# VH-VL binders against Type III pantothenate kinase (coaX), part 38

Target 1, 235 residues: Type III pantothenate kinase (coaX), of Pseudoalteromonas translucida (q3ijv0)
Amino acid sequence: MKLLIDVGNTSLKAKLWQNEQVQACDLNNLPWHAITHVIYACVGRSELLNAILAQAAFNSISCFEAKVTKTLGGLTCAYEHFNNLGIDRWLALIASFTLYPNKACIVVDAGTATTIDVLNCDGQHLGGWILPGLDLMTRSLTQNTQRVFDDENTPFTNQLGINTPNGLKNGALVATIGAINQAKPYLNDKNTQIIFAGGYGSLLQQQFKESIFDPMLVIKGLNYWYELDENSNKL
Short names: E, the ipSAE of ESMFold2; O, the ipSAE of OpenDDE; V2, 0.75 times the mean of E and O plus 0.25 times the DockQ between their complexes.

## First folded at step 20 (VH-VL; framework fv_vorsetuzumab)

Design t5 (from s1 with heavy chain T57V; at its last look DockQ between E and O 0.80; V2 from the best seeds 0.83)
Fold by ESMFold2, look of step 20:
Structure t5 (fold): chain C 235 residues (1-235), chain A 120 residues (1-120), chain B 111 residues (1-111)
Amino acid sequence: as target 1 above (235 residues)
Amino acid sequence: QVQLVQSGAEVKKPGASVKVSCKASGYTFRTYAMNWVRQAPGQGLKWMGGIIPIFGVAYYADAFKGRVTMTRDTSISTAYMELSRLRSDDTAVYYCARGYYDRGFYFDYWGQGTTVTVSS
Amino acid sequence: DIVMTQSPDSLAVSLGERATINCRASQSVSYRKNSYMHWYQQKPGQPPKLLIYAASNLESGVPDRFSGSGSGTDFTLTISSLQAEDVAVYYCQQSHSTPWTFGQGTKVEIK
């Protein structure tokens, strides 16, 4: 069993991996007798991570930090300075490449920012975009303009707005949909898979036929990173 | 700046116990493991065990299991090591050391040491 | 327990010359790309001080004349140009399996 840890900007997520399945866990009562490896990624900093890694060490369990590389297995990072790509974006690409072999992918992670990354069917990351996330888009207008307001209860829809909250919320969604659609011309494959993750991933997925929402995409990417990295000779 | 300040030297008789304290400052005490390492006169270093303050869980080397207890008080950022049923071969300098994990587990900051002398 | 054996026990080196300390583990202390071996310096009357972690990574504030290498069972600490302040006892430590163990130490002196 593997312990998979994703350290975000404000929180730490930990999951167990066994039999190709993700399981919940309790950080105060981890099954160290069954854990063989700890695999982790850091977008932010977490002092709680220090404690967990120490506990692994006391149990003689190896820990491995995922890093962005120019290549991994058959996957190639588009960034010239590959360390500038966020590790969460890299992990999402790894998961997409592994789960949808021989498919071109548009990978959308809808969190605080919305990231859109384009992956062709040969494993080449072509690049991508960083947008404000849906909440950040709406906050930027309510905080920086005089007449735009939000009533907290207006949903995001793809319809034309007929009041100010509708215009604000629906505009943010439509702009995001538009950006995703602008990624499609970079791929020549008819069998393109659009994959959504993140807090608004389900909402965005509903706007695209035959797309997939995978709330565990980054966690799966962390496991696949480890498996692909294990096959590399990096002494 | 990380500092570990230990309690003063102790002279004990065989069969007694000793409790050494280690007060930490300059970092978040509760999330870093605190280890204890001893050094007998003219000898090398021997790991005794460690504790992770946030979990309150201690791990002991077999050579000391049954005689050593490691505890902490997070409210004053202090770790403790108590060694019981002292013998003359327990005469040593006892160090606290902060553990850190990065591609291995190592001791990046050490206390000044506490000399414990066990004599008749 | 993993036994850590250093050689030599004592080493005399002229100022400005290279000093080499070896550490051999009784079994491998490496796994994949990680080597669970660390080096410490201890000057008289002082606690140990971390020099090298994970076989080859220099701790912050340690002079770049110190370097580490090796994997598996055999590891080396090198001081490329010995200076007067480098007179100390040097210890290797494994963190592969508990109990964590140290080598017996190598005393480095000026010849």
Scores: ipSAE 0.777, ipTM 0.927, lowest interface PAE 0.7, mean pLDDT 92
Fold by OpenDDE, look of step 20:
Structure t5 (fold): chain C 235 residues (1-235), chain A 120 residues (1-120), chain B 111 residues (1-111)
Amino acid sequence: as target 1 above (235 residues)
Amino acid sequence: QVQLVQSGAEVKKPGASVKVSCKASGYTFRTYAMNWVRQAPGQGLKWMGGIIPIFGVAYYADAFKGRVTMTRDTSISTAYMELSRLRSDDTAVYYCARGYYDRGFYFDYWGQGTTVTVSS
Amino acid sequence: DIVMTQSPDSLAVSLGERATINCRASQSVSYRKNSYMHWYQQKPGQPPKLLIYAASNLESGVPDRFSGSGSGTDFTLTISSLQAEDVAVYYCQQSHSTPWTFGQGTKVEIK
């Protein structure tokens, strides 16, 4: 069993990996006797991580921090300065690469920011985009413009807005959808898999046929990173 | 800046108990392990155990299990080490040390040490 | 328990010369790319001070004349140019598995 930890900007997420499945866990009651490795990634900072890693150490468990590299197995990062790519994006790519072998992927992580990354069938990351998340899009207008107002009860829908709140939220959604669609020409592959993650991943996924939503994509990426890293070091 | 300030020297009789305190400042006490390492006169360093304050879980070296108790008071950022059934060979300087993990577990900050003398 | 053995027990080196301390673990204290070996300096009447962590990483504030190397069971602490203030006892420590263990120490003196 592996302990997987994703330290985000606002929260720490911890999961157990066993039998090729992600399982929930309680940080106050971790099964240390069954944990063999800790794999973690840090987009943000968390002091709680220190305590967890200490526990791992006391239990003689090795901990590994996932890092972005230029290459990882058959995966290649598009960034010249690969260290500038967010680890969360890299982990999503790793997961996509592993889960969908020999398929081109459009990987969308929709949270505070919406990231779109393109992966061809050869494992080459072609690049991507960073967009304001849906909430940031709407907030940016309501905070910075006069006469634009939002309604918390107005949903995001792929329809024309017939009032200001609808126009605002639907505009954000359509803009995001448009950005995702703009990624398609780069792959020219009929066998492209679109993968969604993040808080708004499910919402966006509904707009794309044959796409998938995986809320644990980044977490899974931690496990797969470890596996790929291990294999790379054996060569 | 990180500081660990320990309680003063102790003189004890064999069979007695001693409780040493370590007050931490300059960092978040709750999320860093506090360890205890002792050093007998003219000897090397021996790790006794550690506690993770936020969880209240302590880990002890086998050599001290049953005689050592590590506790913490998070409200005052203070760790405690109590050693019971003292023997003459327990005479040593006892250090509290903050544990940190970065590609391994090590002690990055140390207290000034507490001398414990056990004599009849 | 993992036994850490340092060599030599004592070392006399002239000022400005290289000092080399070895530490051997009874079993490997490395796993993949990680080496769970750390070095400390202790001067008389003072607590130990961290010098090197994870075999080769210099702790902040430590002079760059200090360096660490090694993997598996064999590790080395090097002082490239010994200074007067470097007179101390040096300890290696493993964190591969509990209990954490230290070497017996190496006393470094000026020749």
Scores: ipSAE 0.906, ipTM 0.974, lowest interface PAE 0.4, mean pLDDT 96
ESMFold2 (binder alone), look of step 20: mean pLDDT 93; pTM 0.948

## First folded at step 21 (VH-VL; framework fv_vorsetuzumab)

Design u1 (from s1 with light chain S95T; at its last read DockQ between E and O 0.83; V2 from the best seeds 0.85)
Fold by OpenDDE, last read:
Structure u1 (fold): chain C 235 residues (1-235), chain A 120 residues (1-120), chain B 111 residues (1-111)
Amino acid sequence: as target 1 above (235 residues)
Amino acid sequence: QVQLVQSGAEVKKPGASVKVSCKASGYTFRTYAMNWVRQAPGQGLKWMGGIIPIFGTAYYADAFKGRVTMTRDTSISTAYMELSRLRSDDTAVYYCARGYYDRGFYFDYWGQGTTVTVSS
Amino acid sequence: DIVMTQSPDSLAVSLGERATINCRASQSVSYRKNSYMHWYQQKPGQPPKLLIYAASNLESGVPDRFSGSGSGTDFTLTISSLQAEDVAVYYCQQTHSTPWTFGQGTKVEIK
């Protein structure tokens, strides 16, 4: 069993990995006797991480920090300065690469920011985009304009807005959808897999046929990172 | 700046107990492990155990199990080490040390030490 | 328990000369890219001070004349140019497996 930890900007997420499955865990009651490794990534900072890693150490468990590299087990990063790519994006790519072998992928993580990354069938990251998340898009207008107002009860829909709240939310949605669609021409493969993650991942996934929503994509990426890294060191 | 300040020197009789304190400042006390290491006169360093304040879980070396108790008061950022059934060979300087993890677990900050003398 | 053995027990080196201390573990204290070996300096009447962590990483504020190397069971602390203030006892430590253990120490003196 592996402990997987994703440290975000606002929160720390921890999961257990066993039998190719992600399992929930309680940080106050971790099964340390069954844990063999800790794999973690830091997008943000967390003081709690220090305590968890200390527990691992006291239990003689090795901990590994996932980092972005230029290459990893057949996967190649598009960034010249690969250290500038967010580890969350990299982990999502790793997961996609592993889960969908020999398929081109469009990987979308929709949270505070919406990131779109393109992966070809050969494991080459081609690049991507960073967009404001849906909430930031709507808030930016309501905070900066006197005439634009929002309604909490107005849903995001792929329809023309017939009032200001609908126009605002639907505009954000179709802009995001448009951005995702702009990724398609970069792939020559007709069999492209679109993968969604993040808080708005499910909402966006509904707009794309044959797409997948995986809320644990980044977490899974931690495990797969470790596996790929291990194999690379054996060669 | 990180600082660990320990309690003053102690003189105890055999069979007694001693409780040493370590007050931490300059960092988040709750999320860093506090370790205890002793050093007998003219000898090397021996790890006794450690505690993670936020969880309250203590880990002890087998050599001290049953005699040592590590506790903490998070409200005042203070760690405690109590050693019972003292013997003459427990005479040593006792250090508290902060544990940190970066590609391994190590002690990056140390207290000034507390001298404990056990004499009849 | 993992036994840490340092060599030599004492070392006299001239000012400006290279000092080398070895530490051997009874079993491997490395796993993959990680080496759970650390070095401390202790001056008389003072607590130990961290010099090197994870075999080869220099702690902040420590002069660059100090360096660490090694993996598995054999590790080395090197002082490239010994200074007067470097007179101390040096300890290696493993944190691979509990209980964490230290070497017996190496006393470094000026020749």
Scores: ipSAE 0.911, ipTM 0.976, lowest interface PAE 0.4, mean pLDDT 96
Fold by ESMFold2, look of step 22:
Structure u1 (fold): chain C 235 residues (1-235), chain A 120 residues (1-120), chain B 111 residues (1-111)
Amino acid sequence: as target 1 above (235 residues)
Amino acid sequence: QVQLVQSGAEVKKPGASVKVSCKASGYTFRTYAMNWVRQAPGQGLKWMGGIIPIFGTAYYADAFKGRVTMTRDTSISTAYMELSRLRSDDTAVYYCARGYYDRGFYFDYWGQGTTVTVSS
Amino acid sequence: DIVMTQSPDSLAVSLGERATINCRASQSVSYRKNSYMHWYQQKPGQPPKLLIYAASNLESGVPDRFSGSGSGTDFTLTISSLQAEDVAVYYCQQTHSTPWTFGQGTKVEIK
């Protein structure tokens, strides 16, 4: 089995991969006797990752860090300076490309930032946008204006606001929905799949018919990165 | 400013035990492995084992298994190596070394060494 | 156990000349794109000091006259222009498989 580690800005997510399935694991009791490889990606720094990689080393297990490349298999990165694309965005594209072959995809990761990436049916990443995430949008107004406030209990909806917390929360959601809708014209493909990940991915998914929410999208991308990168090095 | 400071020199009789300490500063002690390496006079470097403080798990080279114990006290950022049933050929300088992983596992900072002399 | 064998055991090099140290592993210490082999310098009376990690990566603060190359079983440390302060014993180390092992060392002297 593989150990897949996604290091975010504030947390570390680790999962096991076996039989084409993601499984939970306990970081204090990893099954090193069954693990063959560690695959990881870092958006931030993690001291806990150092300890896990040391454990792998003491067990003679190789570790591999996912990196952005201009191409991988049939997937092509839009960025001229491809290493400027966040690794989490690249992994989400890899997963989308692998899970939805021959489909155009709009890939939305709704975390601290909301990222929107456009992938055509030929495997070409066309680019994308970075927006403040829903909480950041809200916080930017409450911290930088005197009259905008949030009561912490008002949900995000797509309705017109009739009080300040409604206006704030619903405005953030509507702006995000609008950005996603603006991505659609860049694809002239009738079989577009919209894929949501991240903490607000489920909320956003509910706003789009026939879209999906995949909370393990980036983790799956790590596995597919390793499989595709190994093959590329053999060619 | 990573610093590893080891306990002072020891003189021991065959059959005794020695416990060497390694106090760390300038980094997060809990999450970096601490390794122990010895160097006998006129010989090279030999890895003895290591410990990962946050997990408390120690890993030993087979040559020392059964005679070596590696522990730590995270409250004072200190690692320990105890070698028992000492022989005259255990006379060596004993180093602690911090392990770091980047495309491989290597020892980026070393303690000053502790001389252990085993003589009748 | 993976045996690391250095050559030569010692060498004398004129000041400003090139010094070359070889390290051979008894089996491959590379896997896919990674080489689990590192170089350390040890001056008299001092602990070892990391020079090169993962075969070819220069550690921070190490002069660029030091370089490493190789993969699989055969690795080389090169000092392009020997300086007086480079008199030391140099060790290779593999961390591919436990127990991790060092080469026997190569003593570098000024001729």
Scores: ipSAE 0.812, ipTM 0.939, lowest interface PAE 0.7, mean pLDDT 92
ESMFold2, look of step 21: ipSAE 0.810; ipTM 0.937
ESMFold2 (binder alone), look of step 21: mean pLDDT 92; pTM 0.947
OpenDDE, look of step 21: ipSAE 0.904; ipTM 0.974
ESMFold2 (binder alone), look of step 22: mean pLDDT 92; pTM 0.947
OpenDDE, look of step 22: ipSAE 0.906; ipTM 0.975
ESMFold2, fold request of step 23: ipSAE 0.797, 0.800, 0.774; ipTM 0.935, 0.938, 0.927
ESMFold2 (binder alone), fold request of step 23: mean pLDDT 92, 92, 92; pTM 0.944, 0.947, 0.947
OpenDDE, fold request of step 23: ipSAE 0.909, 0.909, 0.910; ipTM 0.975, 0.976, 0.976
ESMFold2, last read: ipSAE 0.790, 0.785, 0.789; ipTM 0.929, 0.929, 0.932
ESMFold2 (binder alone), last read: mean pLDDT 92, 92, 92; pTM 0.946, 0.946, 0.947
OpenDDE, last read: ipSAE 0.910, 0.911; ipTM 0.975, 0.976

Design u2 (from s1 with light chain K33R; at its last look DockQ between E and O 0.76; V2 from the best seeds 0.83)
Fold by OpenDDE, look of step 22:
Order: structure tokens, then C-alpha cells, then sequence
Structure u2 (fold): chain C 235 residues (1-235), chain A 120 residues (1-120), chain B 111 residues (1-111)
């Protein structure tokens, strides 16, 4: 069993990995006797991580921080300065690469920011885009204009808005959809998998046929990073 | 800046107990392990155990299990080490040390030490 | 328990000369890319001070004349140019498995 930890900007997410599955865990009651490794990534900072790693250490468990590299197994980062790629994006790519072998992927992580990354069937990251997340899009307008107002009860839909709240939210949605669609020409349409993650991943996924939503994509990426890293060091 | 300030020197009789305190400041006390390392006169360093304040979980070296108790008071950022059934060979300087993990667990900050003398 | 053995027990080095301290673990204290070896300096009447962590990483504030190397069972602390203030006892420590253990120490003196 592996402990997987994703330290975001605002939160720390911890999961257990066993039998090729992600399992929930309680940080106050971790099964340390069953944990063999801790794999973690830090997009943000967390003091709590220190405590967890200390526990691991006291239990003689090795901890590994996932890092972006130029290559990982068959995966190649598009960034010349690969260290500038967010680890969350890299982990999502790793997961996509592993879960969908020999398929081109459009990887969308929709949270505070919406990231879109393109991966071809050969494991080449081709690059991507960073967009304001849906909430940031809507907030940016409501905070800066008196005439544009939002309603918390107004859903994001792919329809023309016939009132201001709908126009605002739907505008953000279709803009994001458009950005995702702009990624398609970079890939062979016949063998492309679109993968969504993040808080708005499910919402966006509904707009794309044959796409998938995986809320644990980044977490899975931690495990797969470790596996790929292990294999690369054996060679 | 990180500071660890320990309680003063102790003189004890064999069979007695001693409780040493370590007050931490300059960092988030709850999320860093506090460890205890002792050093007998003219000897090396020996790790006794550690506690993770936020969880309250203590880990002891086997050599001290049953005699050592590590506790913490998070409200005052203070760690405690109690050693019971003292023997003459327990005479040593006792250090509290903050533990940190970066590709390994090490002690990055130390208290000034507390001398415990056990004599009949 | 992992036994850490330092060599030599004492070392006299001239000012400005290189000092080398070795530490051997009874079993490997490395795993994959991690080497769970750390070095401390202790001056008389003072607590230990962290010098090197994870075999080769210099702790903040430590002069760059200090360096660490090694993997597996054999590790080395090097002082490239010994200074008067470097007179101390140096300890290696492993964190591969509990209990954490230290070497017996190496006393470095000026020749």
C-alpha cells in the first residue's frame, strides 16, 4: 500500500493506493504498518505534510517527492525548462499516458485554473494552455463591472444566455469549451482521448462525447510517477 | 528564528524519575517532530525517541521503551521527556531536537541541552 | 539496529588543509535516489549542529568548505580547507530505519 499526497495551494489531499485503486484515508489514523511508500507532490505548501512525512520516517517508510523531468519513461515534457511545468499538470499527463497507452490525450484539469495539455500517441507532451477557471472568469467580471451580476443558482450551460447571469456563466463555459476544442487539430481525431479532472471536470466532461472524468487523475499520477521513476532507474 | 529552550539541570537518585521540558518558538510547533537525543559524558549521541505534536504520537527507541514517556503541550509549544527508574548510566546531557524530513529524517535545530545527573 | 562506524576516531589537520571523515553503515542506508545519511558538528559545551543532510546537501548557513558524498554504506564528510573554528567532534547519522543511530564521532583538531 502506498500513501499518495497531493499538496495543493489550498489543501492537502491524501489517498491510499492499493490493488490499482485509490482509497480514502484518515490522516489521523493511517495504516502505517501496511504502507510501504509515501509519494507526494507539492504545488503549494503545507505544514501538515511535515508531520505526515515525520510519521513515515518513524515507521521507516521512504518518502518520494514527485518532480517534473524532461522525460519519464516514454513520456516527454514539451517545456524547454521543464521545471516550470506545474507538477500537477505533469502528474495528470503521467496518469493519462499510463492509463491510455498509445492514445493521444487532451488532459483538462479544471479548478482554480483550467489547464489544457496535449499529449500525442507517442508520449510527447506538445504543450498546453492555462486559463482562468470558471469561477475566476465569472468573478473577474462581477468584481469589475456594476452591470454584470451573478446568481449562485444559475448553472453553467452551453446555451445562449438570455439574461445577465446566464450570459456570464455560459460565456465562461463556452470559452473553456472552445479552448479545449482548439487542442484537437494538434492530434489525430481518430485516436484521441479527452480526460477531465478538477472541480469542474465533470461539468466540462458532459460537453464532450466519449470523454472521461477522473477526479483522482493527479493522485493516480503520483503512483504512476513512482512506478515509471522506478523503472527508469533500473535501466 | 527557531529556538528550543530546555529546562535546567537535574540531579536525581537512582530509581527516581526526571522530566525535562523543551519550549519551542519561531516555527509551527504542531507539525514538526520533536526528538530527544542524549549524550553521556565523553560519549556519542543516542536517539531516544520522538513525538509528533499535532498527532500526539510518540515513537521510542527500544532501549528506552517502558522507561521513557514523551508528551507535548501544544498550547505552549512545549515538549516533555520523562525518564523513569533512573540509573547511574542515565547520567547524560539530554537534547531536544526538531526533526525534519527532506530525503531523510534529520535534526535541524537543537536545544541547549539539559544535564541530568543520577547519583546515589 | 544499523551501526554507524566513523573513521578515524580523531584527526589532526593543519590549517588550510583538507580533512576527511568516513562513516560506514552496517547496512545500506540508501534507497533509490535517497541516501539517508546526515552529518553534524558539535563543539565543546554546545549541542550538535546540522552540517549536511541527505548525504550531500549543505545546510543553510554552513560554509561551502563542508561537503558530503557517498551512497550505500560508505559516506564521507570533507572539509576542503580546515579553519580554526572547525575544531569539533563530527557525527554521522542514519535515518534509513528506526532507531536513528549516530556514529561514535570523529574529533577534528588542528595539527
Amino acid sequence: as target 1 above (235 residues)
Amino acid sequence: QVQLVQSGAEVKKPGASVKVSCKASGYTFRTYAMNWVRQAPGQGLKWMGGIIPIFGTAYYADAFKGRVTMTRDTSISTAYMELSRLRSDDTAVYYCARGYYDRGFYFDYWGQGTTVTVSS
Amino acid sequence: DIVMTQSPDSLAVSLGERATINCRASQSVSYRRNSYMHWYQQKPGQPPKLLIYAASNLESGVPDRFSGSGSGTDFTLTISSLQAEDVAVYYCQQSHSTPWTFGQGTKVEIK
Scores: ipSAE 0.906, ipTM 0.974, lowest interface PAE 0.4, mean pLDDT 96
Fold by ESMFold2, look of step 22:
Structure u2 (fold): chain C 235 residues (1-235), chain A 120 residues (1-120), chain B 111 residues (1-111)
Amino acid sequence: as target 1 above (235 residues)
Amino acid sequence: QVQLVQSGAEVKKPGASVKVSCKASGYTFRTYAMNWVRQAPGQGLKWMGGIIPIFGTAYYADAFKGRVTMTRDTSISTAYMELSRLRSDDTAVYYCARGYYDRGFYFDYWGQGTTVTVSS
Amino acid sequence: DIVMTQSPDSLAVSLGERATINCRASQSVSYRRNSYMHWYQQKPGQPPKLLIYAASNLESGVPDRFSGSGSGTDFTLTISSLQAEDVAVYYCQQSHSTPWTFGQGTKVEIK
């Protein structure tokens, strides 16, 4: 079994990988006797991660940090300076490439920021966009204008707004839908898979027929990164 | 600024116990492992075990199992190592050391050491 | 237990000359691209000080005359131009498997 850890800005997500499936785990009662490897990604080192990695070390378990590379297993990063691509975006691309072989993909991670990445059917990452996430879009207006206000209970919908909270929230959603639609012309084939992840991924997925919401996309990408990264350079 | 400050030197008789303290400052004590390493006079370094304060779990080298207990008090950022049934060959300097993992587990900060002398 | 064997046990080197310390593990302490080997310096009356981690990574604040290399079972610490303050005992340490073990130490002196 592998322990997969994704450290975000506000939280740490940990899952077990066994039998090609993601499984829940309890950080206070990890099954170290069954764990063979720890695979992790983070923007910066977290204090809780330090404790988990020490626990792995005391159990003689190797830990590996995922990094962005120019290429991996047929996947090619678009960025000239590939290390500037966020590791979460790279992992989502790895997972999409692995789970949907021979398909062009539009990969949307709807978290604090909304990222949109375009992957053609040959495994070439063509680039992407970074947008403020839906909450950031609404907060940017409520914090920086005098007359725009929000109602915490007003949902995001794709309808025209008929009051200020409607206009604010629905405008953010419609702008995001529009950006995703603008990614489609960069792909020349009709067999495109749109894949959503992140906290607002389910909401956005509902706006696109035949799209997929995978809340574990980045975590799956960690496993596939590990399987692909080390196979050619064994000691 | 990371600092590890240990309790003072001790002289003990065979059969007694000793409890060495290690007070940490300059970092978040609860999330970094604290290890204990000893060095007999004129000898090399020997890892005894360690504890992860947030989990409270201690891990011991086989050579010391049954005689060593490692504990911590997170409220005062202090780790403890207690060695019982002391023998003359337990005479050594005892170090606490903070563990850190980056492509391996190593000791990036060390206490000043506590000399324990076991003699009749 | 993984036995770490250093050579030589002691080394006398003239100021400004190269010092080389070897460390051999009784079994591999590498896995994939990682080498779980670390080097420490200990001056008389002082605690050990980390020099190099993961075989070849220089710890912050350590002079660049120190370098590490090797993988698997064989590792080397090099001091490219020995300074007076480098008189110390040097230890290798593996973190591949518990119990973590140290080499017996190499004493470096000015010739």
Scores: ipSAE 0.799, ipTM 0.935, lowest interface PAE 0.8, mean pLDDT 92
ESMFold2, look of step 21: ipSAE 0.796; ipTM 0.932
ESMFold2 (binder alone), look of step 21: mean pLDDT 92; pTM 0.946
OpenDDE, look of step 21: ipSAE 0.905; ipTM 0.974
ESMFold2 (binder alone), look of step 22: mean pLDDT 93; pTM 0.949

